# VH-VL binders against q9nrl2r1430to1533: the designs that were tried, part 1

Scores and structures below are computed, not measured.

Target 1, 104 residues: q9nrl2r1430to1533
Amino acid sequence: GGVHELSAFEQLVVELVRHDDSWPFLKLVSKIQVPDYYDIIKKPIALNIIREKVNKCEYKLASEFIDDIELMFSNCFEYNPRNTSEAKAGTRLQAFFHIQAQKL
Unless a header shows other numbers, all headers, positions and changes below count from the first letter of the chain; antibody chains aren't numbered by Kabat.
F, E and O are the ipSAE of ESMFold2-Fast, ESMFold2 and OpenDDE, as the mean of both directions, binder to target and target to binder. V2 is 0.75 times the mean of E and O plus 0.25 times the DockQ between their complexes.
[cut] stands for letters that were removed.

## First folded at step 28 (VH-VL)

Design t28
Fold by OpenDDE, last read:
Structure t28 (fold): chain C 104 residues (1-104), chain A 126 residues (1-126), chain B 110 residues (1-110)
Amino acid sequence: as target 1 above (104 residues)
Amino acid sequence: QVQLVESGGGVVQPGRSLRLSCAASGFTFSRYGMHWVRQAPGKGLEWVAVIRSSGSNKYYADSVKGRFTISRDNSKNTLFLQMNSLRAEDTAVYYCARDSTGSYAPSDYYYGMDVWGQGTTVTVSS
Amino acid sequence: QSVLTQPPSVSAAPGQKVTISCSGSSSNIGNKYVSWYQQLPGTAPKLLIYDNKYREEGIPDRFSGSKSGTSTTLGITGLQTGDEADYYCNSRDSSGNHVVFGGGTKLTVL
């Protein structure tokens, strides 16, 4: 049910945030630090935003929650070349997410 | 086919200048920080300088600060090292290397130099 | 002379395990991530380990990295003749803007 799913989403976000490879995803990328980021990424998202959406019960379906998480990773791989620290961290975190998401 | 190719090395007298180039290919050059690292004959690796992807931030080893200038032309996929006031102790093989640490990684994160050129030799002698 | 301290040399027979230590301080290894490089004779360095413990692409699992406190260790199991090379640890300084190398360790395969 909805309450169960909400709890599951909350727990999954907590686990993602606590993961060692979450650092590229905790907050939105700084435009000051990366001036061209938002010229390329048109739908920016981060774990803190996803957490807020979960807390506000904005996800009616698990697929919507998963879509936002996948968007977050997609943005990372779109901007960051595969061999960069961000992409490497993203690859590992996404793998972790996919395992955890099977429990939803 | 990611590749870095250094050029510009040679033999010069102390006090002279030399400009090294590093041509990058096979990757999006502008998305990576780049390093110069040198190795004196029979010695270990010594970091020389770094320039971030945008080119706005440059940092140097104390041994070369004030004498060397690192720069890049992203439109030409080329890294440069202008070496002035050369000294005998600057004699070394000079490598350019790609930094795999990304554009918005915190300062405590360091993913190393994952691509290296073959090196170009600089000899400073009277 | 080097900011990071490595033993100048280590040696072992083929098939054996070796460890190479790299000692720093709180201003580098203590709170910065570490990388390891292999330099075969007459060649450019090659990245082995990044982020303290992860193997670079193409690096066999007989190479390993670990970090504890202000020190890091490179482990090589199943030593092969082709592993004879110089090995360097690498990190950033306290500012995060400067890169530092160890003095290098020459590994001889007996």
Scores: ipSAE 0.777, ipTM 0.918, lowest interface PAE 0.5, mean pLDDT 95
Fold by ESMFold2, look of step 28:
Structure t28 (fold): chain C 104 residues (1-104), chain A 126 residues (1-126), chain B 110 residues (1-110)
Amino acid sequence: as target 1 above (104 residues)
Amino acid sequence: QVQLVESGGGVVQPGRSLRLSCAASGFTFSRYGMHWVRQAPGKGLEWVAVIRSSGSNKYYADSVKGRFTISRDNSKNTLFLQMNSLRAEDTAVYYCARDSTGSYAPSDYYYGMDVWGQGTTVTVSS
Amino acid sequence: QSVLTQPPSVSAAPGQKVTISCSGSSSNIGNKYVSWYQQLPGTAPKLLIYDNKYREEGIPDRFSGSKSGTSTTLGITGLQTGDEADYYCNSRDSSGNHVVFGGGTKLTVL
């Protein structure tokens, strides 16, 4: 809710974007590059969208913010086989997120 | 279990053709890029070709460009290498290998080859 | 003449550490990710290291990878006789279209 929480959400998003394993999550997957992605993933989301929602004060509860971040990882693991570069990056970034989220 | 099995090797005279096959099982073949890598007797590994998951992007080592064609049939989980105008220096064990670079990785990214077949032997001699 | 240069052979006693170097250029190792492979006699290669430093699933932590500038190194500690094999470094080239292997290094455990 307040200014303190918004600053914490922004700080966490910045840390996620700076992480080496953020590359699969920075923006929405291109339909041209991956034609079947949106046939499988029905609720797409990415860090740029989450950051914009923080900037627009669209998260009223920390749980709403956490849910969007977890949806981002869930989409990654649903579309990508476990042994692919995206899934490996997602596993490492999700672990990093869980550590950082304890600070909220 | 994840598995790649090559076939189609044999003994052939210079100037002739062979077609290699690689049967994939235990994974979603259509989501992965695939490579051919060869190894001449007593020598190191030499990359031959790659094909992306959709089958549209193909790249070849200079030593085989214009003579070899990589292709795939995603409905049959099969990778192919058509080898034309064979030469003695093409004699090798030919491996197929799975590339775990994902579908939306940066264009110059390359993960590596995480699954390999056991190879099929091609001998080009008189 | 591979564009990625490895020593032809290295040797060390059981229990020791060995390093295997791989030298390239800014057109490959310097700007691309490196992977490392082990090939035991009579078998297909096996991926050990991806993205310069991460172990593939199931690879023991006594195997390590590092990259500095245009060179990369595979380290093996606690050397075992079962580690006798050929080892290859691997990366993409500057075009991003081709893959190149080093010439290979035969590891002998004495």
Scores: ipSAE 0.535, ipTM 0.862, lowest interface PAE 1.6, mean pLDDT 91
Fold by OpenDDE, look of step 28:
Order: structure tokens, then sequence, then C-alpha cells
Structure t28 (fold): chain C 104 residues (1-104), chain A 126 residues (1-126), chain B 110 residues (1-110)
């Protein structure tokens, strides 16, 4: 049910945040550090935003939650070249997510 | 294919200048920090300098600071090393290398130099 | 003389396991990430390990990296003749702006 799904979303976000490869995704990218980021990425998202949406029960379906997580990774891979630290971290974290998401 | 190609090496006398170039291809050059690393004959690797992706931040080893200048032209996918006041101890193979550490990674993160050129030889001798 | 200290040489027979140590301090290995490189004779260095423990793409699982305190170790199992090379550890200094290499270790396959 919805309550179980919400709890599962919360738990998964916690696990993602605690993961060693979460550092590119914890917060929105700083425009000061990366001035052109928001010229390229039009739908920015991060784990803190997703966590907030979970807390506010904005996800009615698991697919909506998964879509936001996938958007987060998609943004990373769109902006960061394949062999950058951010992309490498993202690849590992996404793999972790895909395994955990099977439990949803 | 991802590739770095150094050029500009040669034989020079002490006190002279030399400018090395590194041509990048196969990747978005402007998105990566770039390093120069050198290796004296029969010796280990010595880090020389780094320039961040935007070109705004440059850092040097103490052994070359004040004499060498690292720069880049992102429009030409080229990294440079201007070497002035050359000394005998500057004799080495000079490599350019791509830093895979991203633009907004914390300062404690370091993902290494994942692409290297073949090197260009600089010989400083009387 | 190098900021990071490595043994000058190690050796083992084919099929055996070797470890190469890299000792630093709290100002580098202690709080920075470490990389390892292989340099075959007459070639440019090749990245083996990054972020302390991850293998670079194309690097076989015979190569491993670990970090403890202010030291790091490169492990090579199933040693092959083609592994004969110089190996370098690498990290950032305390500022995070400078890069430092170990003195290198020559691995001889007996």
Amino acid sequence: as target 1 above (104 residues)
Amino acid sequence: QVQLVESGGGVVQPGRSLRLSCAASGFTFSRYGMHWVRQAPGKGLEWVAVIRSSGSNKYYADSVKGRFTISRDNSKNTLFLQMNSLRAEDTAVYYCARDSTGSYAPSDYYYGMDVWGQGTTVTVSS
Amino acid sequence: QSVLTQPPSVSAAPGQKVTISCSGSSSNIGNKYVSWYQQLPGTAPKLLIYDNKYREEGIPDRFSGSKSGTSTTLGITGLQTGDEADYYCNSRDSSGNHVVFGGGTKLTVL
C-alpha cells in the first residue's frame, strides 16, 4: 500500500544519501562553482529535494519516485563527461539504486 | 578515441626557454583539468603543474614555480607549458595528463590522471 | 625525498601475489584519495586504481587497492610477466591543489 511505499521511499533515500558515491547528488549543483550548469540542465534535482518530496508525500506511485531519481542521474550524465569523478560516482550509485529499487 | 599528444620538446641550453604543447582529441577538453608531469631519466614521476577546466586556477610544484607557466586554449583543445630559465635538472620526459576529478568535486576528492600523452623529451645541457 | 614513500623494489614468481605499500601522512593519504599507476618500460604511466580502491576501466581484477590510516597498498594477484613495471602511488597534498607521487616501486617477475 501507499504507506509501505512511502516508508520504502524514505528508507531508500536514506541509503542513497549514506552511500559513498552520493556526494555529487546531495544538494543542487552550485552555480558559483559551475556557472554553466543551469544553462545545460533544465530540470535540476538532488537527493535533498527528493527527500523533501518524499516527506511531503508528493510521490503517489513508485514510478514517480523512480523517475525523479533517474532524472537526477540523467542530469549527472548529461553534464559530466563519462570518465569524470561525478559520472563515475553516479554510475556506481545508480547501479546501487537499481538493485534497491527492485524491492519497491 | 581519447588522445593526448605532446610536442615542443628539444635540446636547449641552461637559461633558455621552451614551450610545450599538448593537443587533446576525442573528448570535451574544456571539461577537464589538465596536468603536466615529468620524469627525469631513470627517475620517478614528478608532478609539475595543474590547470583547472576553466583555466582560472593554476598550481605549480615548488621546483618550477616562478619559471613555468601552465595555460590552455579550450577553443583549440590545447594545453601549454611555458618553461623559462631552464635548468639541467629540468631535463625530463614531459607528459600531459587529464584529471578525471570533476569540476565541482570537493578538494579532498581525486580520481587520478586517466589519460596520458606519449610524452615529449626536454634536454637542458651546456 | 618523495612525499609518499614506496619500497624501491619488489619481486615474485608468476602466479604469486605481491603487495606494494605507499606511506604518507595525514596531510596527504590520511585525508585525500589515492591513485595508483603502472608504467611499463618505455611507456607512459597508466591509471590502475583511483579513489583508493576502484579499478580503472579495463584493469583486471587481479589489481586491487586499499587504504588504512596514512598508508595505502596495491595488491597484484596471479602475477604475470607482463606485470613487470614501475608502480606509483599518487595523492593530493593538504591544500588539495598540489599533486604528489610516491618514489615508485620496480616490480620484477622472477
Scores: ipSAE 0.674, ipTM 0.899, lowest interface PAE 0.8, mean pLDDT 94
Fold by OpenDDE, last read:
Structure t28 (fold): chain C 104 residues (1-104), chain A 126 residues (1-126), chain B 110 residues (1-110)
Amino acid sequence: as target 1 above (104 residues)
Amino acid sequence: QVQLVESGGGVVQPGRSLRLSCAASGFTFSRYGMHWVRQAPGKGLEWVAVIRSSGSNKYYADSVKGRFTISRDNSKNTLFLQMNSLRAEDTAVYYCARDSTGSYAPSDYYYGMDVWGQGTTVTVSS
Amino acid sequence: QSVLTQPPSVSAAPGQKVTISCSGSSSNIGNKYVSWYQQLPGTAPKLLIYDNKYREEGIPDRFSGSKSGTSTTLGITGLQTGDEADYYCNSRDSSGNHVVFGGGTKLTVL
């Protein structure tokens, strides 16, 4: 039920955060560091935001949770060209996520 | 096809200047930091300079600082290296290379130079 | 002199395994990720390994990278004659703004 899903979401976020390739996703990209980021990415999201939403029980369906995670990766691949460190890390982390998400 | 092509090399006397160019194609040039790396005859690789994607941040090896200037024109997908006060020890093949380390990677992350040009030869001799 | 230290040369017979070491300090390898390059005679360098251990696209799995402390190692198994080349380790300095290379290692396939 809801408690089970909440726990599952929480654990998955923990696993994502602990992953070596989570660094591009831990928090929102700094506008100071990347001035044009938010000119391109219109729906920014990060693991800390997703974690907060999980803690607030804002995800009623697994699909909603998955959508936010996929948005996070989509943003990464939209802004970062292929073969960049961020995109490479994102590719690996997304693959990991897809495996873990099958358990939801 | 992703490609870098250097040009501008030649033979010059000490104290003279030379400007190298690197034409990029097949990728979004403005999203990548770019490096110059040189290799003296029969020697190893020596990093020369880097310019970040926006062009606002530039860094140089001590051996060329104050003499060389790295720059870029993102509208023309071109990287430049202005070399002034050339010395005999500047003789080398000069490569431009694309940095795979992204725009907001922490300073300890380094994903290397994944694309290299064929190089252009600079010879400084009296 | 190069900031990172490599053996000037290594050699082995085809089919064998070789390792190339790269020694630095806390100002570079100790705190920064490392990449490795192959340079065939008369050609530009080619990225082999990035982020200490990941193979660049198209690089066969007989190439491997590892890092421990202030040193890194490139491993090549199933050595082929075509592997005869110079190999360079590469990292950043403590600031992350400057790039440093090893002195290079010439690999001879006997």
Scores: ipSAE 0.768, ipTM 0.915, lowest interface PAE 0.6, mean pLDDT 95
Fold by ESMFold2, last read:
Structure t28 (fold): chain C 104 residues (1-104), chain A 126 residues (1-126), chain B 110 residues (1-110)
Amino acid sequence: as target 1 above (104 residues)
Amino acid sequence: QVQLVESGGGVVQPGRSLRLSCAASGFTFSRYGMHWVRQAPGKGLEWVAVIRSSGSNKYYADSVKGRFTISRDNSKNTLFLQMNSLRAEDTAVYYCARDSTGSYAPSDYYYGMDVWGQGTTVTVSS
Amino acid sequence: QSVLTQPPSVSAAPGQKVTISCSGSSSNIGNKYVSWYQQLPGTAPKLLIYDNKYREEGIPDRFSGSKSGTSTTLGITGLQTGDEADYYCNSRDSSGNHVVFGGGTKLTVL
């Protein structure tokens, strides 16, 4: 909605992108690199897409923004076994997100 | 219940071949990269080879390149090491190890080897 | 000889602190992630530390890892006789495709 809220969404996305554990989430997973990913994940989302949606003012409520971020993590845990590097990074980044999201 | 079990070790003459197997259980084998690591008697760990989860992208230590071939059969949850032109310096305990580096990690990322087998012994002598 | 240099041995008394160093270069430790392994006598190696500093699941918090420049360090506090083992640092090499282990450090608890 307002200028303050859009600035908060943008600031939060920037903090997520800068986090050491952001690497699995920066861009959509390559179908060439991981051919079966899109057989399993039907609602793909990544930080670059979320950032563009913030820039285009496509989030009307904070809950819509939070839902896309949580979908991003849910996709990670659905595709990746819990002991893999992506899942461990996702767990730590999700915890960081929950702390930062309290600022909204 | 996650485990790796190596087999196929033994005593062989120099110049001969041997094929090692590693049976995996308790996890989704096809989602993980796999390594072979060896340890000569009284010596440290030496990395031998890696294969990515899909069976493509194989890399070898210089000491074995051209003589050893890593492969996998994901339908049977089995990793292999074909060892040709064996030399005395190949005498070691051979471990298979699971790599938790994910399927879409950057090329320069490496998590480490979180699950190891107990090893199988290869002795090259006559 | 390994391009990752570790002291051949280290010792300390029970309950004390010990550190094990591992020195490399910008082509490995300096720009690559580090893991640490414990190998108890007669057993397979066990992963302790991944991504330079995170403990693997089930590893006590008295084990720690750090990296600075081209060096990495494993720290062990509250030393126990059961910690007697060989310890290895591990990283990718300059090619980015090969893995290299340090030469190993034998820890003796006296």
Scores: ipSAE 0.431, ipTM 0.833, lowest interface PAE 2.2, mean pLDDT 91

Design t28
Fold by ESMFold2, last read:
Structure t28 (fold): chain C 104 residues (1-104), chain A 126 residues (1-126), chain B 110 residues (1-110)
Amino acid sequence: as target 1 above (104 residues)
Amino acid sequence: QVQLVESGGGVVQPGRSLRLSCAASGFTFSRYGMHWVRQAPGKGLEWVAVIRSSGSNKYYADSVKGRFTISRDNSKNTLFLQMNSLRAEDTAVYYCARDSTGSYAPSDYYYGMDVWGQGTTVTVSS
Amino acid sequence: QSVLTQPPSVSAAPGQKVTISCSGSSSNIGNKYVSWYQQLPGTAPKLLIYDNKYREEGIPDRFSGSKSGTSTTLGITGLQTGDEADYYCNSRDSSGNHVVFGGGTKLTVL
């Protein structure tokens, strides 16, 4: 939406990217590295894509932005067993996101 | 319940071979890397080998490279260690262990071994 | 011999705090993630700490991990007799493909 909303989305994405647990989410998962990922995850998304959508003003409402971030975490937990490094990082980053999202 | 059960240990002469097995249950075996770790009597832990979840990439400690082969059969939830040209120094309890490092973690990332079997004993003696 | 150096033993009384050190180099601990393991007598090792400082699920908050430079420490507060065990630090080596354990530290609770 508005100019300060776009700045808030950008600020939040920057904080997520800088977080130590962002590594599973920075870019889309490589099909070469993980051959079956896209057999399981049908709505892939990552922080670089979300950041581009913010830059292009593609989010009408904060809820749409939040939905993409939550989809990103949902994909992580769908593909990865909960006791793996990606799922553990996702749990911590999601908790961080929920704190930051209160600022929206 | 999540379990790892090793088998195939025994007493063998130097220069002979053994094949160890590790039966996995209670988790999606094909999603995890797996390790072998050994412990000589009265000694500390020594890492032996790792195999990625796909079975393609394998790495070995220098002390066993060229003699041991790690492998897996994801359809049977089983990890293997083929041990050839055994030496007295290979005498140890051999553990299999699950690696919770995920499938797309950075190449230098290592979570640790969150599930262990109770071990199988290999004794190499004349 | 392990490139990760631990004291061979430490002792403390029940209820006290103990720390177990593990020294390495920039090629391992300094630039790699550390995990810590407990091995009770006659049993397999158990993961305590991952990613330098996080407790594995089910590990009491009496256990803590930290890393500074090329060294890592395991802290145990409120020491209990059931904590008598061998403790190992663990990381990747300089190749990035191998794993190395410290030599182990025997904790005795008096």
Scores: ipSAE 0.499, ipTM 0.849, lowest interface PAE 1.7, mean pLDDT 91

